# VH-VL binders against q9vpl3: the designs that were tried, part 145

Target 1, 224 residues: q9vpl3
Amino acid sequence: RGKINIQRPKAPHYERARVVAVTQPKYPELPKAKSCFKTRAERTQQQQENPYNEIIAREVRNWLDHSRLVAFFHLSSITADDIFRVRVQLHKQNLHLKSYGSKIIEQAVKNTRYEAIVPLFHSNHCIVFSPDPEKTAALLRIVRRVPQMVLLGGIVEETMLSRNQLVAYAQMPGLHAVQAQLVQTLSQAPGHLIQQLQAHQNSFVQVLDVHAKNQMNEETPKST
Below, E stands for the ipSAE of ESMFold2; O stands for the ipSAE of OpenDDE; V2 stands for 0.75 times the mean of E and O plus 0.25 times the DockQ between their complexes.

## First folded at step 6 (VH-VL)

Design t40 (framework fv_imvotamab_arm2; at its last look DockQ between E and O 0.02; V2 from the best seeds 0.00; counts 0 for: pae E 12.2 > 2, placed apart)
Fold by OpenDDE, look of step 6:
Structure t40 (fold): chain C 224 residues (1-224), chain A 120 residues (1-120), chain B 112 residues (1-112)
Amino acid sequence: as target 1 above (224 residues)
Amino acid sequence: EVQLVQSGAEVKKPGESLKISCKGSGYSFTSYWIGWVRQMPGKGLEWMGIIYPGDSYTRYSPSFQGQVTISADKSITTAYLQWSSLKASDTAMYYCARLDYGDYEAFDYWGQGTLVTVSS
Amino acid sequence: DIVMTQTPLSSPVTLGQPASISCRSSQSLVHSDGNTYLSWLQQRPGQPPRLLIYKISNRFSGVPDRFSGSGAGTDFTLKISRVEAEDVGVYYCMQATQFPYTFGGGTKVEIK
């Protein structure tokens, strides 16, 4: 009885093979989770003058007005799943990832102090909003793991920052820490001055004392 | 030049607390992660955890979670590894290393190591 | 946790001959971003580890060209084209694709 070669099963008879091929359950490809982020092309096509765009523009304004940290990113070939992961991570830090069409952004910032950001939105992009500027370091930490997100710049405390400036900002101690340090430094300054002033005075007094002592010694008549 | 300089060798008794340090220089300390790696005598490398000094975000290996504390002081560009109560089994060489998430996604620079000996 | 398995444990090599070290992961090291965060480290006797290769095949700065990395998915290889005396030590693979990061058990390269 020939050893059934389990490693190379003989191909089934042609008819059986046909039946098996026809009866193989076609598992529907899991619908590729439609990227919650529409491609730029898809976003641009949908941006017809829709009353809805005004509502979205208003939303964008609201985010801008209430955010103390805003970061702008270019998205390079990022998948919906990746975006979701990033979104979740950012959300945990009270960082809000949003994506809007360029036209919507233009409409939203038209005649506002934010109009200067429009040139940043010529490509696929996303915006991260936060009410806390101290989250800049967290933001950068998270997005560093996402090469598809390229930092373009941001707004911190109503100031537009370049990419490099934003990175630098993230490295700075918090405002309160800096203020505390400043206060400490300022509080030490008078003490140092007083010490220096006193040092000179003390030195002068010492010199005078030595002089006085020397004079006294000179006035002591050698009693012979 | 990027350098990580660790504190000197430690000899401790069981139950004692210990905090060892790793000072970074030659790079932006807050922009890179610092990891700690344990190497027991004659054994391989064990990842303990990492910290992002910029915001002190920390991740631990499950094996080391609750066993050690990783911290950082960005003002002096120093990372720390500390034990509240040492065990004999904590005897090992401890390395700090810089982790670059942006480019290498690897530990690209290493400290010289800190030997910790815990004996009765 | 991703388990990293290195083979062989020890690799005695004659000077000038090639060496090959294998590292296998328990799961794919391909990250969602498309990168594979596998690195190779060298630890010479009495020294800290040194980065040799990052992302499978990229040589770190200062690493000689005799070192090369290859592989995909779960199987990775470090090759030394011509082993030199200074290459003696323990080599580790490391994955940084997911937490916790994990190291291989190490391969000791020795001179016959």
Scores: ipSAE 0.027, ipTM 0.573, lowest interface PAE 3.8, mean pLDDT 85
Fold by ESMFold2, look of step 6:
Structure t40 (fold): chain C 224 residues (1-224), chain A 120 residues (1-120), chain B 112 residues (1-112)
Amino acid sequence: as target 1 above (224 residues)
Amino acid sequence: EVQLVQSGAEVKKPGESLKISCKGSGYSFTSYWIGWVRQMPGKGLEWMGIIYPGDSYTRYSPSFQGQVTISADKSITTAYLQWSSLKASDTAMYYCARLDYGDYEAFDYWGQGTLVTVSS
Amino acid sequence: DIVMTQTPLSSPVTLGQPASISCRSSQSLVHSDGNTYLSWLQQRPGQPPRLLIYKISNRFSGVPDRFSGSGAGTDFTLKISRVEAEDVGVYYCMQATQFPYTFGGGTKVEIK
């Protein structure tokens, strides 16, 4: 991850393996804000282990059923201020940023063709829901400026799309009906598309997880 | 047209509570931040804090953390600034202002101000 | 906290002549998204502040062409090309790059 390893490790301070020394560290605050996200992720994990998991899973299913655009992202370390800015920008476009634990996602997609998306949620993640598939271009424009959100793929008009297919969909001109037709033309059989998402996720996770997660352990101690 | 209308001037004694209001109109109230800014007599502007009424997320200046409460009631498109116990040093003009987060990131529309006088 | 320092503190100017106001921040105002969230406000006598310039150099709606902003990083300037009587007031820079948001101390523009 070029962003984190070049400037400064995302890890909280008290680890002194900084690549670049700074006098007024704006960036160490960023890792502390990531620690806040980790705390929220811990709360999400706690929710997965309690009896409310079924209620939350139904919420996820409801979002999936009523959203014509669903986009999956890997979320690396990001400050609370930056993620809230992104959430506000997305909300202004009727795009709803959410995150859920993998157990909750598994429950939500049980007995559906989407069961294979669960591995995408084993690491830091977020998902964007919208009833407006025409907002795909706006979504990609907003997240272009957010390198911490890495697009993995999505669902448009109930058709699963890979990252490249979703980007191509967003760039094509036309009416809503034309865009829906193009989505169907670009999509593969559900099994093939899911396999593409799983392969992309596995490759992505391996790149990000080697020598500790980019999200938490970007400054993996090089010197012993 | 975007408009922020604040409650009227207040004269209070030290130790009293106070809640002043800022009513927004002409825009989607829940989609923009509302910030509070203090201006002491003859002095400059001081940011007190900010709220996103859509989910009530708030941030305070360290100087005002624990000294005031910022809140909003989106059903009546109104933001509030509240003191539990006023001090004479709270005598100032208080402005609310709207912030377009993610675009301008600047206070684009301002209320008329609420003068708060705390005399002992 | 990012300290915003304005100069001059007072700028008496002849009607129709230019005015220039400087604002310096204690650290870079460049946000991680590549934008610089520096704005300029005008407070006319007896009135609330109003937005003039956002993101260094963009004029807000209804702001006359005689107002312009420039700068980068830590050094910023507001210019009034031809000061008019209605430009009398106090001008503030502020940053919204990170919490807490901070203002400059203000620069009073007066007609002499």
Scores: ipSAE 0.000, ipTM 0.488, lowest interface PAE 12.2, mean pLDDT 76
Fold by ESMFold2-Fast, scan of step 6:
Structure t40 (fold): chain C 224 residues (1-224), chain A 120 residues (1-120), chain B 112 residues (1-112)
Amino acid sequence: as target 1 above (224 residues)
Amino acid sequence: EVQLVQSGAEVKKPGESLKISCKGSGYSFTSYWIGWVRQMPGKGLEWMGIIYPGDSYTRYSPSFQGQVTISADKSITTAYLQWSSLKASDTAMYYCARLDYGDYEAFDYWGQGTLVTVSS
Amino acid sequence: DIVMTQTPLSSPVTLGQPASISCRSSQSLVHSDGNTYLSWLQQRPGQPPRLLIYKISNRFSGVPDRFSGSGAGTDFTLKISRVEAEDVGVYYCMQATQFPYTFGGGTKVEIK
């Protein structure tokens, strides 16, 4: 690939067409298309039978299977224009911002090694995927400018990492052997999985407090 | 080498439609924004709007909203600025420029300009 | 809209002397991300604008080190330490902190 700007070389692209094809709904007529008026019970049952959720859940699983870097974020109040700006910046680095409902995420990771992430998605959230784990530093640099996006943790080379561990990974130069050893070192023994999840919860609370303080400090004197 | 090449000068009458172009090369066209800037004869620069070619999202200056349409065709790496009905007051040099929306947030590379003259 | 005011309107300088251009914004240009998106452009006669400086003080690729930018908040300065014949042109400040993007009125640098 050509480099027109050495300071900003073109990033390799993940094959997005495959994911898009999987997520395109066919929307056939619903089995219960008998009336436009539904009881509460019938509407609830119809929602549970939505085939669209299965298609999106498969998209999520595909992203997880083909991404060597996955980062999880809490997403506070942000405008559509602002989140779009972030998506554009991330896309330049082959980083793909996705937002999915908690039920879809639960469905996608059920009976997989990633099932432990479900508690992270009970509030507003988004996920960033990339096939290139060396983009972690670029990701953190971009997100540092977006106070509404708060890093909760991630997965690098199939290893669950806390926010602090992911930051440590980002600080390493692009030495493959050293990076692989660091991931192994940061990976805790199975006895620490519960402690790691608890750390994520504690970090989330701390980050929300810091984020709230930052929002107050950045606002005009009249704003809280 | 990053280049933005604009279409040639245009001479039009009031009421006519016009579409001018800006072709990008030497970079990932869908990774940068394209902005349009007007310069009236002997005057300064005015920002008209921007487009992200990757999904054709546009944002206009309030003074140009509804006056012009900005579009892009990523298959031929070209952005467009168009008028449905030109006025004499549209006589100006029009520049396209690449915008890095993130690191610099500045117009780093500029086209050579398209002179549009609208007279009876 | 943020109004950008440049002074002076014209700056006649003797070849080899320094030149200084001021840019003032009607509101702070500090973005919520902590960055200040103030850039300086040079337009030589008959040519398109050229980026000189971005984020107050960072020189763009290929820009000579005789150009420097400084400032914070609402007050910004572009300085040319030793004006050369090729520096003749109009200089514009621009803010990209908020929409709509706005330009200063321009300062003409000319040799006397």
Scores: ipSAE 0.005, ipTM 0.458, lowest interface PAE 12.3, mean pLDDT 78
ESMFold2 (binder alone), look of step 6: mean pLDDT 94; pTM 0.959

Design t41 (framework fv_imvotamab_arm2)
Fold by ESMFold2-Fast, scan of step 6:
Parts: sequence; C-alpha cells; structure tokens
Structure t41 (fold): chain C 224 residues (1-224), chain A 120 residues (1-120), chain B 112 residues (1-112)
Amino acid sequence: as target 1 above (224 residues)
Amino acid sequence: EVQLVQSGAEVKKPGESLKISCKGSGYSFTSYWIGWVRQMPGKGLEWMGIIYPGDSYTRYSPSFQGQVTISADKSITTAYLQWSSLKASDTAMYYCARLDYGDYEYFDYWGQGTLVTVSS
Amino acid sequence: DIVMTQTPLSSPVTLGQPASISCRSSQSLVHSDGNTYLSWLQQRPGQPPRLLIYKISNRFSGVPDRFSGSGAGTDFTLKISRVEAEDVGVYYCMQATQFPYTFGGGTKVEIK
C-alpha cells in the first residue's frame, strides 16, 4: 500500500478531528432552519453527505490504505470485558480492532476497489487492521478463543479473500514471495466471493441472533 | 529490571486539583497496561481503572467513573491519575501496577505508592 | 460485580508452623478460555503489594516454594507451609476474570 505508519497513536488525532468537527459551525448553516420540513429524499441526501461522517470516513480510508491485512467479522453479543481482552491481545500483535457504522464504511470505500465489501456490514460487525500480513496466523489464533467473533473474510495485499483463503494464507508465514503469489493465485472474481460470503453471513447471523436473544432472556436481574 | 516509580506525597485542601504520576522503566512501556489501585487508611485494596499506553485506551471501575481521569504520555513512559476537585474522602494511598494482559492477566510489578491527604 | 470473601480476618501463627487462607467468590471465576484468573498478593507493613501467585497455583518469579495455591470455581486457598518472620503482612486474593476487578478484604498473618 502507500506509507506504512499505522503504529502512530490514533486516539489523540481522532479526538482533535472530532473537536474540529464539533466546533465546525452550525452558524454557516442558518438557511437550513428546519430539516423536518424537507422531503424524505432531501433528508436522506443530507444525511449521506454529512461533513462529520466524512472526517470519520477519511480515517477508515486511511486505515485501509495503511493496512496490508484487513479482516472482517460478524460480532455476536459479547460482554464489554471479553471484547476488552480481545482488543488488548490483538494490539500486542499490532492488530487493531475497530468498529464503524455501515454508512461510514460505505462512504469510506465509495469509488474504491473495496466498494464490494459494503454488503458484509449490513449487520453487527467489526474490522481488524494491521500493516503486517504475517500477523494473520496470530489473528486467527486469538479469534479462535472468541466464538462471538465470526470471520467473514478479508483483504491481504489489496486482494479480497474468503474465510478459507485467509486460513490457507495463515499456513504459510514468513515467506514473502510465496505469500504474495499465493494471494494472487487464490483470488478469483471479487463479486463471486462477496456473494458467497453474504449468503453464508445471512444464514449464520440469523442463527447467532436467535442464540444471543435466548441467552439474554436467561438474564433477569431483580436486585438492581 | 522493571520499575514503576511514583510521584511524592501530596497534601491538599478540598476542591483543589491534583495530578500524580507513575513512571515506568526497564520494559516496553506501550506493551503493558497500567492499573491504579486505591487503599484507604487501614483498609483493603480497590481497583480504580487501567490504561493501555500504546493507544491511551482507558477503562474505569464503575465506582470511579467520572471521579478521576487516567492518562499516559508514552514519550516519557509515564501514566497519570488526576482529580479536577479533591474531596476529603479521596485521602488514601494510591498505587500504580503493571498488568500483563493476554496470557497472564495479573499485576506483576507495583509502584511504591503515593500518599494523598485531603483535609481542610 | 464479583464479591471476594476472605477468611479468616486474622491468622496468628507460630514460626515454622503452617498457615492457610481461604478466598470465596460470589460466582465462578472460570473464564470462557478455560483459565481462572485468580491471584494472591502479599502486603508487608509499610510496603506496596507483591504478586505471589497467579492463575490459582502458579508461583510468580522469586516467590519461595513454601507458598502454594489451590482451588477451583469459587473456592480458593493460599497455604504457607512453614511461616517465617518475613511472611508477616496482609494477604489479598484478586480476580481478573470479570470486569470490574475485585479484591478480597484481606487476611492479616501475625506471629504468636
């Protein structure tokens, strides 16, 4: 990809961008007095082109540009404690767990080679980024212990891979030339892969959603 | 050798602000979490919260959420615990401790403690 | 929150004799990964806490063989096979299985 500088702390930069976005002015928007009087089409168009969302979308685009490994997951109901532990384990391996709204992801990948991933984010999701594709094996090892995170597929060296292809890639660590050739060889038409992943995700997500709701129904605290 | 060195004792009045520090050395500061633990005079240990210095990700005990701020500056390998307005009930010994997450999940090395006394 | 209960509050013991400390949790400390994140800490008078044992029974580096941990689920024990003068202090159990982390109330070990 471009420049590989993902190890810079993103939290302070993100907070600065957020502050600028928040202080960016309602004042110049005086002509927009009442959005509730606009047609549905006008409201939808304004929401999709929100300047605040563009700032976050640029961050997502930056992550995609600076990451040689991107993995997509369906995220079932998981406790704050469990996801916190996973984030820490991943971070130690230079793997960065991020969650973004579907509209933000769509805006970030619009008119890029990655636009085809948008359907994967129709339900609960999270993404793991890394500048180091050799960390795929470490990623799969860590996620194996987290049944709430289900691998859907990913991008390695700018090539879209299915779940099985990522597993195959993980079996060949440390061989740069061989890994690059494997990625090119395993990859077929991206549309076909996305279609298969979407069908699998829809079936599996439905089962997981029912299971999660059944588990939640078992929790009926009556003492605060 | 791994060391956590905390700032010196503080004597404050209610309503004053305070920031105490915990400096790590002898290890990769951004590879470990730093936790803060309170011990009121003659009492046991209470977990306050933790920070991952690599990206400044923080998490607080519900009892301390909104009462204190935990931060870190990785350029000088130092973590901080801060109050905007102290109360007499904040009188305690405060410890920082290194937490190795992932395989271990324990506090392995502790600072010497910072005694904070708040009285009118 | 998981409540950690330690017994006894105080354990007077003769030098060279064994001491035993119990720790009971309000719910299971077994994590979904199969590990139990229960630790034991020692705090000598005027000193910061020191890690003795992690994951129920594993001694931390530099901890003498006379210290041992055991237990499962919700009931855990720290044993000192032959108490020495330097073992005087307060002992705490701690759980890191579930947020927020919680400590036991402490057990004071004193020489008779």
Scores: ipSAE 0.006, ipTM 0.463, lowest interface PAE 11.9, mean pLDDT 77

Design t42 (framework fv_imvotamab_arm2)
Fold by ESMFold2-Fast, scan of step 6:
Structure t42 (fold): chain C 224 residues (1-224), chain A 120 residues (1-120), chain B 112 residues (1-112)
Amino acid sequence: as target 1 above (224 residues)
Amino acid sequence: EVQLVQSGAEVKKPGESLKISCKGSGYSFTSYWIGWVRQMPGKGLEWMGIIYPGDSYTRYSPSFQGQVTISADKSITTAYLQWSSLKASDTAMYYCARLDYGDYEGFDYWGQGTLVTVSS
Amino acid sequence: DIVMTQTPLSSPVTLGQPASISCRSSQSLVHSDGNTYLSWLQQRPGQPPRLLIYKISNRFSGVPDRFSGSGAGTDFTLKISRVEAEDVGVYYCMQATQFPYTFGGGTKVEIK
């Protein structure tokens, strides 16, 4: 399988993203005369020029390029010991739990087929990567016992799937040919899949917003 | 089991070239950064630079830019630290360490170290 | 560069007693993503460094619970609740919030 590089968007949402990207102004790389007063445009330019974000985005793109299974989760407050136990269980199944800032994710997937996933990272989040899509059932079995992790959706064999579609895919782990056929069937309406993922994300964002207001200790990690 | 295994101790003269290695095993080598850290005898730790083996992108500490070259060969899961011309001041223990931004966001596994001694 | 200052330089402690190490950064370690990339490393005599704590307070795999980290912004603390003989060594704080990554000068934990 080739890398999931920065490719031209194929779905309507990705086509819009590509148009936006090519029409965005190009900022000069050279620094302007020093000033402690910065305009909003200069702050935005500095954020776009941040080499640290691009370095981390390179790592994110590599995970996306080499994973045939990507699952997105909302992550509530969890102890280091609890997340460690989850990582160990996942790692035994060749499943890799990662967390990145929202702006880094946005930068990594900009101008790619996966730009529509950016809204999923508005709240506290984590991603599970695997080169083996047959491990989807093992992933969901492990996560079912972790109430702090809520499945939002995923990507299987480069096809975006909603939470319910990913669960359906996992239901027959011993039937690789049937699972491949299911993915093909689900990919017949890509616009509906993207809309469904965004709808689920909006619902979880609302739940997180209420929880954050009540708890005051839950923060949405944003690079903004 | 994640392991980083470094090459053996080196004894060199000033002006000689040197290339030391760090072999990764037990993980996806191209998906993690490898950093190099210097520790001069009796002194603390100094970050030298990092490499992303997936595309060989490198970033150096300003103090080490131009003094060393960091590279990697993903076919044999090995990262390298190289000097074109050694100085007596390069005498130190050199460590490689694994870094991932999406996991622990720190250097989580370290090699055993390579002692480099440069003397006339 | 962010300067990391550790105190004390040396901490002689009696076995079974607590030890506390302070780390102060010259500027905030809060990254634009909201995370604070402060780590603590342990280096036992003749051994490579070992990750103890990441993101201020999270213990790395296999690290005993007698080690704890705390702090925010520019001021951070590593505590050992009950020092054991095996805890002798040099402890370093490290920031990975921005390049270049920088280490504290180290604190030597010794048994009296």
Scores: ipSAE 0.394, ipTM 0.727, lowest interface PAE 3.5, mean pLDDT 79

Design t43 (framework fv_imvotamab_arm2)
Fold by ESMFold2-Fast, scan of step 6:
Structure t43 (fold): chain C 224 residues (1-224), chain A 121 residues (1-121), chain B 112 residues (1-112)
Amino acid sequence: as target 1 above (224 residues)
Amino acid sequence: EVQLVQSGAEVKKPGESLKISCKGSGYSFTSYWIGWVRQMPGKGLEWMGIIYPGDSYTRYSPSFQGQVTISADKSITTAYLQWSSLKASDTAMYYCARLDYGDYSEPFDYWGQGTLVTVSS
Amino acid sequence: DIVMTQTPLSSPVTLGQPASISCRSSQSLVHSDGNTYLSWLQQRPGQPPRLLIYKISNRFSGVPDRFSGSGAGTDFTLKISRVEAEDVGVYYCMQATQFPYTFGGGTKVEIK
């Protein structure tokens, strides 16, 4: 669906329009402010900004340390209104949707038990936090209706879980002993867990590639 | 619902100590910063400082460094602003506000009702 | 410190007419995380400040759509499309991109 992405600016006064028509390129050229890796890298080196990054990093560490449920998502293009509605639905369930820059996350988790999550945030992402791990089922029900959010994995009771392991946890009945045994069983192979979390990102990239190819194929006219 | 409730108005003499409070409810107190703002009579807003209740980390505006102490007690979800020795120039309305950062943050979304501090001889 | 310059100092407006407030910062307000932490606050007489707009252009919950924010870098604008009696008060821009956080001097909106 195409929402208004290209804005046609209001026409200038006649005299300026005439000058612009003679010298202008076919379409207006705007500076590309979408991603300036050079400017971000240069700013990261500024001394004045390093202490300020620590302010935001404290929030990230606090969320990780005080949440018994942490879920990681890839986030594709979504409107501000749509993400706001999702945040409201999540908040009603004591689920808190957050997003922080990858440099801030790296600074926050460096030399901590959470350092392994850094590779998950190389692309557009968001994180859901909750003090209540029993809300995992409610989280997955809400997110199922948001195709722009793709579950990558998470942390439950300080144990890193893949996407499939989180889905399994969500489907367990409210029997604490059964849930604890499941988490303990799933946590017995730490090396495979990190690879599985990274594999979900790769699988999502493949899904996006297939989707793009299907969208191109669907552009063939079938009827007027 | 989210609320920040401040302590009542204070009337003090120069040289006296004072501690005012800002109690948070309806949210995770340790997950948000609390900031303090001064408004002198008939004047604009001035930022005093900020605290992260989870670890009691504080930062002060240069004009207020050494003039006040900001603290918090997470067990009763309360932040404090304290003077060891009040001056007549401390007469003002004091507000607390909550703040967070990140792509979905709404900084300064909730404010306390204000505490009027009057210092006169 | 980032200096926030707000104009005008006062804006007498006839009910139903638009009002516009400008805010200029001495430095760019773009944080290294990509966000611009510029907010607009409303303070009605005898009341605490209230958040209207955050991150340049996002309306806070419960804020009427007649309020809009725009701008980038160092130049920002708050617009009220049709001023109502309840809009009387002082409006402040503020930045939280760098500590210490700083406020504009305020603009008094009054009916006349």
Scores: ipSAE 0.423, ipTM 0.757, lowest interface PAE 3.1, mean pLDDT 80

Design t44 (framework fv_imvotamab_arm2)
Fold by ESMFold2-Fast, scan of step 6:
Structure t44 (fold): chain C 224 residues (1-224), chain A 120 residues (1-120), chain B 112 residues (1-112)
Amino acid sequence: as target 1 above (224 residues)
Amino acid sequence: EVQLVQSGAEVKKPGESLKISCKGSGYSFTSYWIGWVRQMPGKGLEWMGIIYPGDSYTRYSPSFQGQVTISADKSITTAYLQWSSLKASDTAMYYCARLDYGDYEPFDYWGQGTLVTVSS
Amino acid sequence: DIVMTQTPLSSPVTLGQPASISCRSSQSLLHSDGNTYLSWLQQRPGQPPRLLIYKISNRFSGVPDRFSGSGAGTDFTLKISRVEAEDVGVYYCMQATQFPYTFGGGTKVEIK
């Protein structure tokens, strides 16, 4: 006899597909990416060594080049149903949640302006893309309700921002000129920003490591 | 509403050329791959190839390389599958399907299919 | 190319009874990124295929919970806990671990 899955109530395929289709944001075609691709010789070599990864890497580069908002997250274990519900909420705001293997991301950004993000992807991760940077506040509001997703940092208007800088950007007044000026000021030292992004990732990884190790011991160093 | 709409059935003679279409709507056409799958009468599924409309990059199955050409026109959100010279063995149902590597859900939405009949 | 062998070729099932379909690959489907790209497709008579399960065990949008996938490495199983009339059709396993993508030969599920 068969068994009925009671733990995962799910809408029929046709209904769920229709929900995704109906809630799918309608957006204009993204501008063509300016060359972030390797030379033909380098592409041929990469394709020979890792043909599957290079195919997927094209998709990653396209998202990076055509998105004015890119947010990087650590992703803890999450069910397919839960991630689908998050994806639906994000799609309503023209926010696109994607997950790629670390080696694919490394191959996609190697020798490009995005190479600095590689250290962020040595743990479980996901990325949210959007052509609309004004949706940063909506993104953070949605993710606040998803404890499995922890913000590491992002890119806004081609400027790399740490977690705290991205949170600050989301809280800025609706004056585009003021926002652009602040972003420029925050990115004044690129090396410092990359270091901040890595520090936040390391702090999060350290917190996760402490939590995992102390999950059985309940030894929280709560000294306040 | 995500939708892939394919062109109508075709009846051709061996040696004739043919170009069939797959029009995408309800999503960012240039951000997703389109794959083509063949199903011969009474047989299973065969992957033919895939295109990324954003830059027109194509990858073919070795068994279909040189037999067909896959292309796309992003201005009208349409992908194409083309033969320069049809053979009777090309008689089959042809499906287009959308693919997203970021979600690990390959071929999530499918067209209704285009029946191609090649006979003398 | 990875060869996908699917058994049985046909599965006549009494309505409300379980059905089980096996899929075996000629080599491991574990990708170097740690994922196993094994999917199951359903094709109802006269309709295009539809995605049912991806990455071994994850149900796609709207797929009823009576469908479940399991397996690892080279051996995979699709189970339908209680077959309904709408489940009649051909089921295919597919691998996307390497190019070219390849499909199993199909299993026809029909009601006795």
Scores: ipSAE 0.242, ipTM 0.618, lowest interface PAE 3.7, mean pLDDT 79

